# Designs tried in a protein design chat: miniprotein binders against Glycerol-3-phosphate dehydrogenase [NAD(P)+] (gpsA). Part 35

Target 1, 321 residues: Glycerol-3-phosphate dehydrogenase [NAD(P)+] (gpsA), of Methanothermobacter thermautotrophicus (o26468)
Amino acid sequence: MMVTVIGAGSFGTAIAQVLSWNAEMVRLMARRSEVVENINRTRENSAYHPGVKLRDNIEATLMDGSVLEESEYVFMAVPSGNLRSIVRSMNSSLEDKKIVSCIKGIEHPGLKTMSSVIREETGSRTVFSISGPNFADELIRGMTSGITVGASTRYAREIAGLLKSPRIILDHSENVEGVEFCGILKNVYAVAMGILDGQITGENHRHSLLTLCFREMNLILNEMGYGELHDRFCGFGDFLLTSTTDKSRNRTLGLMLGKKMRLSEDSTITIESLRSIRAIRELTEGLELPVLEMVYQTMQEPENVNLYIREFQERISRPEF
Short names: E, the ipSAE of ESMFold2; O, the ipSAE of OpenDDE; V2, 0.75 times the mean of E and O plus 0.25 times the DockQ between their complexes.

## First folded at step 19 (miniprotein)

Design A6 (from V3 with E76Q E79K R92Q E103R L108Y; at its last look DockQ between E and O 0.00; V2 from the best seeds 0.00; counts 0 for: pae E 9.2 > 1.5, off the site)
Fold by ESMFold2, look of step 19:
Structure A6 (fold): chain B 321 residues (1-321), chain A 109 residues (1-109)
Amino acid sequence: as target 1 above (321 residues)
Amino acid sequence: SEKEKIVEEFRKRMREAEKLLEEAAETGDREQAEELIEEAWEIAEEARDYAEELGDPKLERRAWEMEYEIAYTHFQIAKWFGDKEQARKSWQIFYRAWRQIRRLEREYR
C-alpha cells in the first residue's frame, strides 16, 4: 500500500517514519525544496530531526496533488492554520482518499475540527483522526508511544495496520471528532497548568490542580458527547504528558505567562493557543468553567495574571464548587 | 526456473494468507478466528521452509513479515476477547518477528 504524509514538519516526518515500516512506500510532502532535497539525498530532515536517518522507502516531494494518485491513505500533518488552503489546493486529488488528520487544532472563527474542514473542502466521507502522547522526537526514534485511532471499526483496523510496531500501543474510538477534541482540549489545559505552575509550590498542590484541570477537560468532553474518551491515550495520556513535561510548548507558554515573562506576539504557539482557547470558550458558552476562564482572561490581558489566579482560587474554594 | 516457480507459488500463498487474516479480523466468532489464524500459520511454516531451502534473504524477510502480520492480527483478536494469555503469547511472537525484520534490513539493504 502507498501512503502520503502531507506536512514535513516535526510530527509529519515522525509519522512518516512510523508508517514506513508497514507501507510499501511513504511519500512525504514538504513546502520547501531544501527539505525535499535534504530528505531524498541524505535521508535526513535536518531542519526538524537532525541526526535521525529516515528509512529508504520514504520519498519527499513538494506539495503537488498530482502525486497522490497512487496513495490510498493520506495523513495530514500541517499546521491547523494552513489546513484549509492546502486541502483546497489539492481538492480534486483528495476526494477519493482515506484521510487521517494528525492535527491538534481547531479553526476559528469557524469552530471547525480539522476533520470537518477536510470533509467540507473535499466532500470525502472517509476522514479519520489520530491523537495521543506522541512527542515527535521520541516517536521518530522508535520509543514506545500510545496512539488513539479515531475511525469506524473497518478503517480503524487498516490504520492500526499502517501504524503497527511493538513500540506502538493502540486504542480506538469511532468518535473521529472526539479524538480531535481531546487533542485540542489538552493543549488548552496544558496552558492552564503552566500558568498555575508558575506560582505554586508543593507537589500536593500541583497534583490537586492537575486533577481540577483534567476534571474540567472531562466536563467539556461529556457535554460534547465524547466522555468515553477520557481514559484513552488521546485523553488522559496526552493531557498528562502535555501538562507535566518541560518539552510541552503549551505548558511552557503557560509557565511564561504565570511568571509574567514577556512573550513575542508573533510566536506561533501563542497564536495557535489563543485560537484554540477562543474557539473552546465559544463552544462551551453556558458552562461554568473556572480554569478555562482563567486561561482566557490571562491570554487576553497577561499583565493581570495574578488577579485571574486569585479569582480562580476564590472560585474553587466556594463550598458549592 | 525451478526456484522461480517456487517463488511464484510462495507469493500466491502469501496473498491467500492475507485474505485469511482479513477474515479472521472481521469475524465475531472466536472459534472461526482461531481456525483462520491456524490456517495462516500453516502457510507461514511452509514459507519458512521455502526460505530455508533456498537460502534467499528476500524470502527469509517475507517469511518473517508473514509471522509479523499473523501475530499482530492474533494479538488484536486476543485483546478484543480479553484473552490476556493469548495476547501475551501473540505479542512475543510479533516482537520476535519485528526484530528479525530489522536485522535483515540492516544486513541486506
Scores: ipSAE 0.007, ipTM 0.523, lowest interface PAE 9.2, mean pLDDT 88
Fold by OpenDDE base, look of step 19:
Structure A6 (fold): chain B 321 residues (1-321), chain A 109 residues (1-109)
Amino acid sequence: as target 1 above (321 residues)
Amino acid sequence: SEKEKIVEEFRKRMREAEKLLEEAAETGDREQAEELIEEAWEIAEEARDYAEELGDPKLERRAWEMEYEIAYTHFQIAKWFGDKEQARKSWQIFYRAWRQIRRLEREYR
């Protein structure tokens, strides 16, 4: 089977490498010709994974719908903000494809998951998702990683077959949107833990707050009908990874906020985080979510972070909580 | 000494307030509980005045400890009877008292 990965970024390249073990050929689509040429010539995507040789059955191509004809499965690994435009450019070629979203993001202001955007633009009825605690640098190097497959049982088996490796642990849910939603939601709590880390007095404190974050995440998942995902790789796994590791850009953002550092308002991570936080807040109107509220307030008025942390601490200390 | 007399009066009031709080916690009648709490607050205020007059940080701490206990008892009673507004108010007082106690413990170690 031939498989296409759309997006030659960090994760797109990494997932292409994983898929290459099971696919006959993997086409890795990039927008820039220079990237395509470099990958094909050097067998490396040096911009994202310097020194990692790509397997021989990975071929880089330009983003062109005409080359999709031979692929049964298409993995989408583009930035969330570019998804709609990219899909529109090749939507006619994607209609009959089995599409797997690898994108951790939500479209704002419509609050649409990536799978929903893909369905809307392509008309495909076979749109699925994967997510988990998956840093691209570890994934591409064949380090053991857990991945949740969001698909019906039939298609989950096919996707599992494509991802199959001694280094890939798979779990499954039929809730495609839920799997994607976990990937968005975890970023809120990564920012929260970053903010709080500046005032954490010890490991007991850190892990107590981490528990509260996870509990709140579960409340949101339950409200959305995604409660079954709390213990999946896309849920707890990705939450824990993003909230506790220094490699997390969201946690780093939180740390900066907690220290009252001036954030570049123009930073991609700040914009994406704020959009996600706003989206989650809108979706969870009426729920008592003190962590989300603390993060939201801090993102808007970083100068008052100490106030918001105090208010948060007071709230969680109440016996009613 | 006049100071010893004040300390003794302070201790007497503290014991009286503690007894009132016990009675408030044991009563199943809301009105009676509120009256007992109000009386305990009056006693606690008097105790605070004595502590301030003496300028004794130990007495000040004890006065805050009494406020801590009164506020907590009031919170529990309010919660039991479903008075969410009073429960919130009492919790705030409770938390304030706790902060003051901790401050004093740090300053006068």
Scores: ipSAE 0.018, ipTM 0.277, lowest interface PAE 6.9, mean pLDDT 90
ESMFold2 (binder alone), look of step 19: mean pLDDT 84; pTM 0.813

Design A7 (at its last look DockQ between E and O 0.00; V2 from the best seeds 0.00; counts 0 for: pae O 20.0 > 1.5, off the site)
Fold by ESMFold2, look of step 19:
Structure A7 (fold): chain B 321 residues (1-321), chain A 112 residues (1-112)
Amino acid sequence: as target 1 above (321 residues)
Amino acid sequence: SEKEKIVEEFRKRMREAEKLLEEAAETGDREQAEELIEEAWEIAEEARDYAEELGDPKLERRAWEMEYEIAYTHFKIAAWFGDKEQARKSWKIFYRAWRQIRELERELREEA
């Protein structure tokens, strides 16, 4: 089987390496010719994964729909903000493909998951998702990673076959959008934990707050009809990884906000985080979500983070909370 | 005819190992699954010995693929029951089998 990965960033390159063990050939589409040349000439994507040798059956190309003809499966690993335009540019070439979104974003306004964007642009019914606790640097190096496959059972088995290796533990849900939504939610709550970690100390307190964050995440999952995903890799596993490690960009953003440090020049993560938080807040207007409210207020007015954390602490200290 | 007899023994062991592996995956009883996995390992190693005696890298690859599947199944069972120590051991065995398969795939490509 031939497989294409669209997007040669950190995760896209990592998933291409995983797929290369089971596919006859993996085509990895990159935006920049220097990345294509680097991969094809030296078997390395040094900009994203320095020192990691890519398998010989990975071929990098520029983004061009014409090279998709031989592929049955296409994995989408582009930034969420670029997805619609990329799908439009390749639309006719994607119509008959089985498409797996690896993207943990939501389109705002409109509140569309990435799989919904793909279906809308292509009309395809074979659009799926994967998500889980998968830092790309660990995944590409063959360290154990859990992945939830969001697909109907028949296609989930095919996708699992493409991902099968000693390095991958798989679980499954037929709820394609639910798997995607877990990835969006865990990023929001990773920012929340970062903010709280920035000002609140004590391991008992910290882990109590982790519990409250996950409890709130599960309330949202249940409200959206995705409650069965709570103990899947895309749910608890990804939340815990992203909320507790320094490698998480969303937790790092939260830490900076909580310590009132100057935001990094990585403005893309800040913009995407705020858009996701706003989208989730709109989807959950009927729920009492103190953590989400604290995050939203802090992202809107970072200079007042001390006030918003205090209000949050007062809210959760009520006996019947 | 001597080679045909060895191939028949190889196939017999492969079918037997496959059956044990399927039963291990289906049982839900931890102790029974461990016993079936242990038996499958012994038989799969015998099958690999037959394939190596034949010197046929296609059969050798099939034998290593069986060992790969046994180790992967054992890893999933260990993970299901929360036995992290066994899961890590099974993963290491799984990776070694995978490496051997890769080496044989390279050999087969060069001969073609």
Scores: ipSAE 0.000, ipTM 0.141, lowest interface PAE 19.7, mean pLDDT 84
Fold by OpenDDE base, look of step 19:
Structure A7 (fold): chain B 321 residues (1-321), chain A 112 residues (1-112)
Amino acid sequence: as target 1 above (321 residues)
Amino acid sequence: SEKEKIVEEFRKRMREAEKLLEEAAETGDREQAEELIEEAWEIAEEARDYAEELGDPKLERRAWEMEYEIAYTHFKIAAWFGDKEQARKSWKIFYRAWRQIRELERELREEA
């Protein structure tokens, strides 16, 4: 089976490498010709994964719908902000494809998951998702990683077959949108943990706050009808990884906020985080989410972070019965 | 100004109520604590009346914050003495006050 990965970024390249173990050929699509040439010539994507040799059955190509004809499965690994434009440019070629979203993001202002955007633009009825605690640098090096497959049972087996290796642990949900939504939620709480880390004096405190973050995440998941995902790789796994490791850009953003550092308004991570937080806040109107509120307030007025943390602490000091 | 006088009276009431709540929280006597809480409620109601007279959403928010604190203190005391019924009652009052505070916070943000 031939498989296409659209997006030659960090994760796109990593997932292409994983897929190459099971696919006959993997086409890795990039927007820039220089990237395509570099990958094909050097067998490395040095911009994202220097020193990692890509398998021989990975071929880089330009983003062109005409080359999708031979691929049954298409993995989408482009930035969320570019998804709609990219899909539109390839629309006719994607309609009959089995599309797997690898993108952790939401479209603003419509608050649409990436799978929903893909369905709207392509008309494809076979749009799925994957997510989990998957840093691209570890994934591409063959380090053991858990991945949740969001698809119907039939297609989940096919996708699992493409991802299968001794280093990939798979779980499954039929809730495609839920799997993607977990990937968005975990970033909010990673920012929260980053903010709070400056105030944490011990491991008891840290893990108590992590518990509160996870609880809020579960409240939101339950409200959205995605409660079954709490213990999946896309849920707890990705939440825990992103909230506790310094490799997380979202946690790092939180740490900066906690230290009252001025963030560049032009920072992609800041923009994406703020959009996600606003979106989730809108979706969860009426829920008591003190962590989310603290994060939202802090992102709006970083200079007052100590006030917001204090207010948060006062709020969580209330006994739950 | 008359407005300044009302604000001063409001602040005075708020300080008095806070003091009563502190005393209520420190007393080991349930009857005394209940009396102090009752007095705090009366003072908080007076403060709310002053806030309403001024029509200042900020003062109204503070008045509700006091109700929040009174109800929460009462809840803690009731829970400590094992009075589940009063604890539940106070929790409901607490939650109502919290909702009002959030509503006022929203209004204040929309006006800003």
Scores: ipSAE 0.000, ipTM 0.139, lowest interface PAE 20.0, mean pLDDT 87
ESMFold2 (binder alone), look of step 19: mean pLDDT 83; pTM 0.802

## First folded at step 20 (miniprotein)

Design C1 (from V3 with K58E E69R; at its last look DockQ between E and O 0.01; V2 from the best seeds 0.00; counts 0 for: pae E 15.8 > 1.5, off the site)
Fold by OpenDDE base, look of step 20:
Formats: C-alpha cells, structure tokens, sequence
Structure C1 (fold): chain B 321 residues (1-321), chain A 109 residues (1-109)
C-alpha cells in the first residue's frame, strides 16, 4: 500500500518514518521545492530532524493532488491554520481517500475540528484522527509512543496496521471528534499547571493540583459525550505529557502568566489559548470548573493572577463530602 | 540633552525589535523567522547597551523584557518546527532574561 503524508514538518516527517515500516512507499508532501530536493538527496529533513536518516521508501514530493492517485491513505500533518486552504486545493484528489488527521488544533473562529474541516472541503466520509503523547523527535527516533486511533473499528484496524511497530502502542476510539477534542482540551489544563507551578511548594501539591486538572478535564469530556477517552493516550497520556514537561508551549505560557510576566497580546499562542479557553468555557456553562475559571481570569487579567490563584485555592479547599 | 538622545535611540531600537519579532511570529517560513529573530536579538542587545550606558534600571528592565519576549517567541517557533535543540537554548535564554528582570525589579523597589 502507498501512503501519503501531507506536511513535511516535524510531526509529518516523524509519522512518515513510522508509516514507512508498513507501507510500500510513503509520499511526503512539502510546499517548497528546496525541501523536497533536500529530503530526496540527503535522506534527511535537516530543518526538523537533523541527523535522522529517513527510510529509503520515503519520497518527498511537492504538494500536488496528482501524487495522491496511488495512495489509499492520506495523513494530514499541516499547521491548523493552513489545513482548509491545502485541502481545498486538492479536494478532488482527496474525495475518495481515507484521510487521517494528525493535527492538534482547532480552526478559528468557527471552532471546527480538523476532521470537520476536511469533511467540509473534500466531502470524504472516511476522515479519521490520531492523537497521543507524541513528541515528533522521539517518534522519528523510534522511541516507544502511545497513539490513539480515532476511527470506526474497520478502519482503525487498517490504520493500526500502517502504524504497527513494537515501539508503537495503540488504543482505539470510534469517536473521531473526541480524539481531536482531547488534544485541544489538554492545552487548557497545561496552561493551568504552568500558572500554578510558580506557587507549588512541593511534589504533593503539584500532583494534587494535577489531579484536580484531570478531574475537570474528565467532567468536560463527560459533558461532551467523550468520557470514554479519559484513559486513552489522547486523553490522560497527552494531558499528562503536556502538563508536566517544559516542552509544552501551553505550560510555558501558563508559567509566564503565573510569574506575572507581560505577554504580548498579539502572541499567536496567547490568542489561540485564549480562544480555546473561551470556547471550552462556553461549552461547559453551568459546570463547576474552578481550574478553568482561574485560567480564564488569568488570561484576561494577568496582573491579578495572585488573586485568581487565591480564589481558586479557596474554592478547592471545600470538601467534596 | 545627551540623555534624551540616548533614550530616544533606545526607544527606536525597542520598536524595531518589536516589529521584527511580530514579523517572525507571523511568518510560516522557518529560515525567514530565524533571520528575523537574529536581527531582533542584535537590536535588543543594542538597546540594552544604551540602557546600561545611562545606568537606568527601568530602561534596563525594559531591554531585558524585550530579550525575554524574543527568547520566548524563538522558543515557540522552534517548538512549532520541532527544533528541540533550539527550543532548549531559547528556553535557557528566556530564564536568564527573567532572572535579570527580577533582579532589576528588586532594585527599583
């Protein structure tokens, strides 16, 4: 089977390498001819993964719908903001394809998941997702990684076959949108943990707060009908990774806020985070979510972060019984 | 006055660095983003030199705030493109700038 990966970024290259163990050929699509030439010549994507040799059955190509003709599966690994335009440009070629979104993001302002955007532009009925605690640098190097496959049982088996490796642990949900939603929701609580890290006095405190974050995440997942995902790699796994590592942009954002650092209001990550937080807050109206409220307040008025943390602490000090 | 001239040059450089930083954050091209970040760093360092020449802790604080912003933006760009080595470097620079800001804030009290 031939497989195409659209997007020769960090994750796209990494997933291409994973797929290359099971696919006959992997087409890795890039926008720039220089990148295509470099990958094909050097067998490295040095911009993202210097020193990592790509398998021989990975071929870089330009983004062209004609290249998709031989591929049954297409993995999408482009920036969220570019997904619609890219998919639109190749819609006729993608209509009959089994498409797997690898993108953790939401389209603004409509708050559409990546799978929804793909369905709208292509008309394809076979749009799926994958997500999990997956750093691209570890994935491409063959470090053991958990991945949730969001697809019907039939197609999940096929996707699992493409991802199959002793170093890839798979779980499954038929809830495509839920798998994507976990990827968005976890970022809110990563910001929360970042904010709180500046106030944490010990590991007991840190992991107690982490538990409260996870509890709220589960409340939201349940409200959305995605409760089954709480213990999946896309849920707990990705939440934990994003909330506890310094490699997380969202946690870093939170850390900056918690330290009363002035953030540029025009920062892309700030804007995206605020939009996501607002959206989730609107979706969860009526739920008691003290962590979410603390984050929401802090994002709007960073100068008052200490006040909001105090209010949060007072709220969580109430016994559950 | 000579002091006023230096302050104006400082402000000019701060504005220039901010513009470059915004452009770097908006570009989808990694190479271009890195070039813009490098230029922003050079300008921010010049701004810091002006602040140090005046011995004004407030200007120094602002200069370090710019460095902190540049470092953070570079971190975000690096993480976006999956350059973990650069992300780690930028993170260290970010923390260094933060420490300096906190020291200056104590002096300003």
Amino acid sequence: as target 1 above (321 residues)
Amino acid sequence: SEKEKIVEEFRKRMREAEKLLEEAAETGDREQAEELIEEAWEIAEEARDYAEELGDPELERRAWEMEYRIAYTHFEIAEWFGDKEQARKSWRIFYRAWRQIRELERELR
Scores: ipSAE 0.005, ipTM 0.194, lowest interface PAE 10.1, mean pLDDT 87
Fold by ESMFold2, look of step 20:
Structure C1 (fold): chain B 321 residues (1-321), chain A 109 residues (1-109)
Amino acid sequence: as target 1 above (321 residues)
Amino acid sequence: SEKEKIVEEFRKRMREAEKLLEEAAETGDREQAEELIEEAWEIAEEARDYAEELGDPELERRAWEMEYRIAYTHFEIAEWFGDKEQARKSWRIFYRAWRQIRELERELR
């Protein structure tokens, strides 16, 4: 079976390597011809994964819908802000494909998951998701990784077959959007942990705050009907990874906010985080979510972060029934 | 040439084994699935013998990839029927094949 991965960034290249074990050929679509040449000539995507040799059955191409003819499965690994335009540019070539979103973002305004964007543009009903604690640099090197597959059972078996290896641990849910939403929420709460890490006075404190973040994440998951996912790879596992490690871009953004450091407004992580936080706040109107409120206020007015942390602390100290 | 004939026999066996694997994965009959897996192993062993005769490391890697796929398919069948003993045996074979493929890919670099 031939498989295409759209997006040759860090994760897209990593997932292409995983798929290359099971697919006859993997086509990896990149935006820039320099990346295509680098991969095809040297078996390396040196901009994203220096020193990692890609398997021989990966072929890079430019973004071109005509090369999708032979692929049954298409994995989407582009930045969330670019997804709609990319799908629109290829939609006639995508309409009969089985599409797996690897993207952990939400469209705003409109509050649409990436699978919803794909369905809207293509009309396809075979749109699925994967998510889990999967730093791309570990995944591409064959380190053990857990992945949740969001698909109906029939298609989940096919997707699992494409992802299998001794180092890939899989679980499954039929809730495609739930799997995506776990990835969105864990990024929001990773920013929260980053902000709070500047105020931590010990490991008891850190783990108490981690608990509060995860509780809020679970309240939101339950409210949206995704509660069965909280202990899956896409839920707890991914939250813990991204909230506790220095490699997490979301936690790093939070640290910069908490330390009142200058933000890069043009970075994809900053833009995506703002979009997600606003979207989640709109979706959770009526819930009392002190951590989310602290994150939202801080991102609106970063200069006042100490005030918002204090308000958060005062709120969580109140007795509750 | 004689080498070209052996390569064609290797490729024929690889295609036959792949078809048997697909059938084994699709049947709901435990006994039939086991028979198809055994047939796939016999054919894969013939393909491996051809690869060894040629001394071609790329064909040897392809032969190990077939063993990898047969073992994984048998593991899934065993899991589906709740046969824990067979599932463990199949996983061990699968892991061995995966490791061999990694070693050959390193040598072919």
Scores: ipSAE 0.000, ipTM 0.217, lowest interface PAE 15.8, mean pLDDT 86
ESMFold2 (binder alone), look of step 20: mean pLDDT 85; pTM 0.828

Design C2 (from V3 with K58E R61Q E69Q E105R; at its last look DockQ between E and O 0.09; V2 from the best seeds 0.00; counts 0 for: pae E 17.1 > 1.5, off the site)
Fold by ESMFold2, look of step 20:
Structure C2 (fold): chain B 321 residues (1-321), chain A 109 residues (1-109)
Amino acid sequence: as target 1 above (321 residues)
Amino acid sequence: SEKEKIVEEFRKRMREAEKLLEEAAETGDREQAEELIEEAWEIAEEARDYAEELGDPELEQRAWEMEYQIAYTHFEIAEWFGDKEQARKSWRIFYRAWRQIRELRRELR
């Protein structure tokens, strides 16, 4: 089977390597000719994965929809902010393809999942998702990684076949949007953990707060009809990775807020985070979500973060039993 | 007029900087990304100078927004390559630009 990966960044290259074990050929689309030549001539994407040899059946190309003709599956691994324009530029070449989004972002305004953006631009009904705790540098080196496949069962089997490996652990949900929503939601709680980590240093406290964040995440997942995803790799696994790792952009944003470092309300990550938080608050009206409220208040008035943390701590001190 | 020429140069520099940031965010080459970021900073300084010459708070805000975006992009690049020193520098610069934007927005409200 022929497979194309659009986006030769860190994750796109890593997923191409994973796919190369099962696909007859993997085409890896890159924006820059020097990346294409680096991969094709030296079997490396040295800018993103120095020292990692790519398999011989990976062939890099420039971004051009005309080279998609032989591919049945297309994996989308571009930055979320570029997705719509890239899909639009390749629209007619993508309409008959089975498209798997690997993107853990959201388009604003309107809180659109990546699969929704692809469906809007192409009209395709075969748009799927994958998500999980997948650092690209670990994935490309064949370290054990868990991945949730968001697809109807028939297509989930095909996608699982493409990802099959002794080092890849797969789980499945037919809720394509739910798998993507887990990625959106965990980013909000990663900001929350960053805020709290900025003020609290004890590991017992940190892990107790992780529990409260995950409990709140579960309440929201249940409210949205995605409760079955809580124990999937895209749920708990990705939440833990994102909420506990210094490499997380959302946790880093939270750390700055919690340390009372002021941020621009107009930054891309600040805007995306605030829009996501506002949308989630609307969708969860009626639920008591003290962590979400603390994050929202802090994002609105960062100078008052100490007050909002204090109010949060008073709320969680009430026994639930 | 002379004012109109300065505004047009400001807009031109803003468009150039935006293009450089897109390229920096998408390149896989650390050295090229740093070169693009450096070039974007030079353009942003020129845009800020034009905005300050005009004394137009809306243009001043837009110039600080560009510097904010450049610093944030540089922070992401630094994080990606594990350059902790540059990441801290970029985060501090981005934070200072944010403070300027917030102050100008209060003035313009």
Scores: ipSAE 0.000, ipTM 0.146, lowest interface PAE 17.1, mean pLDDT 82
Fold by OpenDDE base, look of step 20:
Structure C2 (fold): chain B 321 residues (1-321), chain A 109 residues (1-109)
Amino acid sequence: as target 1 above (321 residues)
Amino acid sequence: SEKEKIVEEFRKRMREAEKLLEEAAETGDREQAEELIEEAWEIAEEARDYAEELGDPELEQRAWEMEYQIAYTHFEIAEWFGDKEQARKSWRIFYRAWRQIRELRRELR
């Protein structure tokens, strides 16, 4: 089977390498001819993964719908903001394809999941997702990684076959949108943990707060009908990774807010985070979510972060027996 | 006054750098984003030189705040594109700028 990966970024290249163990050929689509030439010539994507040799059955190509003809499966690994335009440009070639979104993001302002955007532009009924605690640099190097496959049981088996490796642990949900939603929701709590990091007195304190964050995440997942995902790689796994590592941009954002650093109101990540937080807050109206409220307040008025942390601490000090 | 001219030039450069960072954050092209960030760094260095020439702690603080913003934006872009090496470099620069801002804030207190 031939497989195409659209997007020759860090994750796209990494997933292409994973797929190359099971696919006959993997076509890795890039926008720039220089990148295509470099990958094909050097067998490396040096811009993202210097020193990592790509398997011989990975071929870089330009983004062209004509190249998709031989591929049954297409993995999408482009920036969220570019997904619609890219998919639109190739819609006729994607209509009959089984498409797997690898993108952790949401389209603004409509708050559409990546799978929904793909469905809207292509009309394909076979749109799926994958997510999990997956750094691309570890994935491409063959470090053991957990991946949740969001697809019906039938197609999940096919996708699992493509991802199959002793170094890939798979779990499954039929809830495509839920798998994507976990990828968005975890970022809120990563921001929260970043904000709180400056107030943490020790490891007991950190892991107690992580527990409260995870509890709220589960409340939200349950409210959305996605409660089954709480213990999946896309849920707990990706939440934990994003909330505890300094490699998380959302945790870093939170850290900056907690230190009363002025963020550019116009920064893309700030805007995306605030929009996501607002959306989740609206979706969860009536739920007692002290962490979400603390993050929401801090994002709006960073100068008062200490007040919001204090209010949060007062709320969580109420014993649940 | 000569001081007012320098402050105006400083503010002009700060606005230019801010605009470049916005463009860098909005571009879906990595190479273009890196070029814009490099240009923003050059402008920020010039702004810092003006602040140092005046010996104004407030302008120095603002210059370091710009470095912090550039470094953070570069970190975000690098993480977005998955350039872990650049993300680590930018993070170190960010922390350096943050430390300087904290020191300056203590001196102003």
Scores: ipSAE 0.020, ipTM 0.216, lowest interface PAE 6.6, mean pLDDT 86
ESMFold2 (binder alone), look of step 20: mean pLDDT 82; pTM 0.788

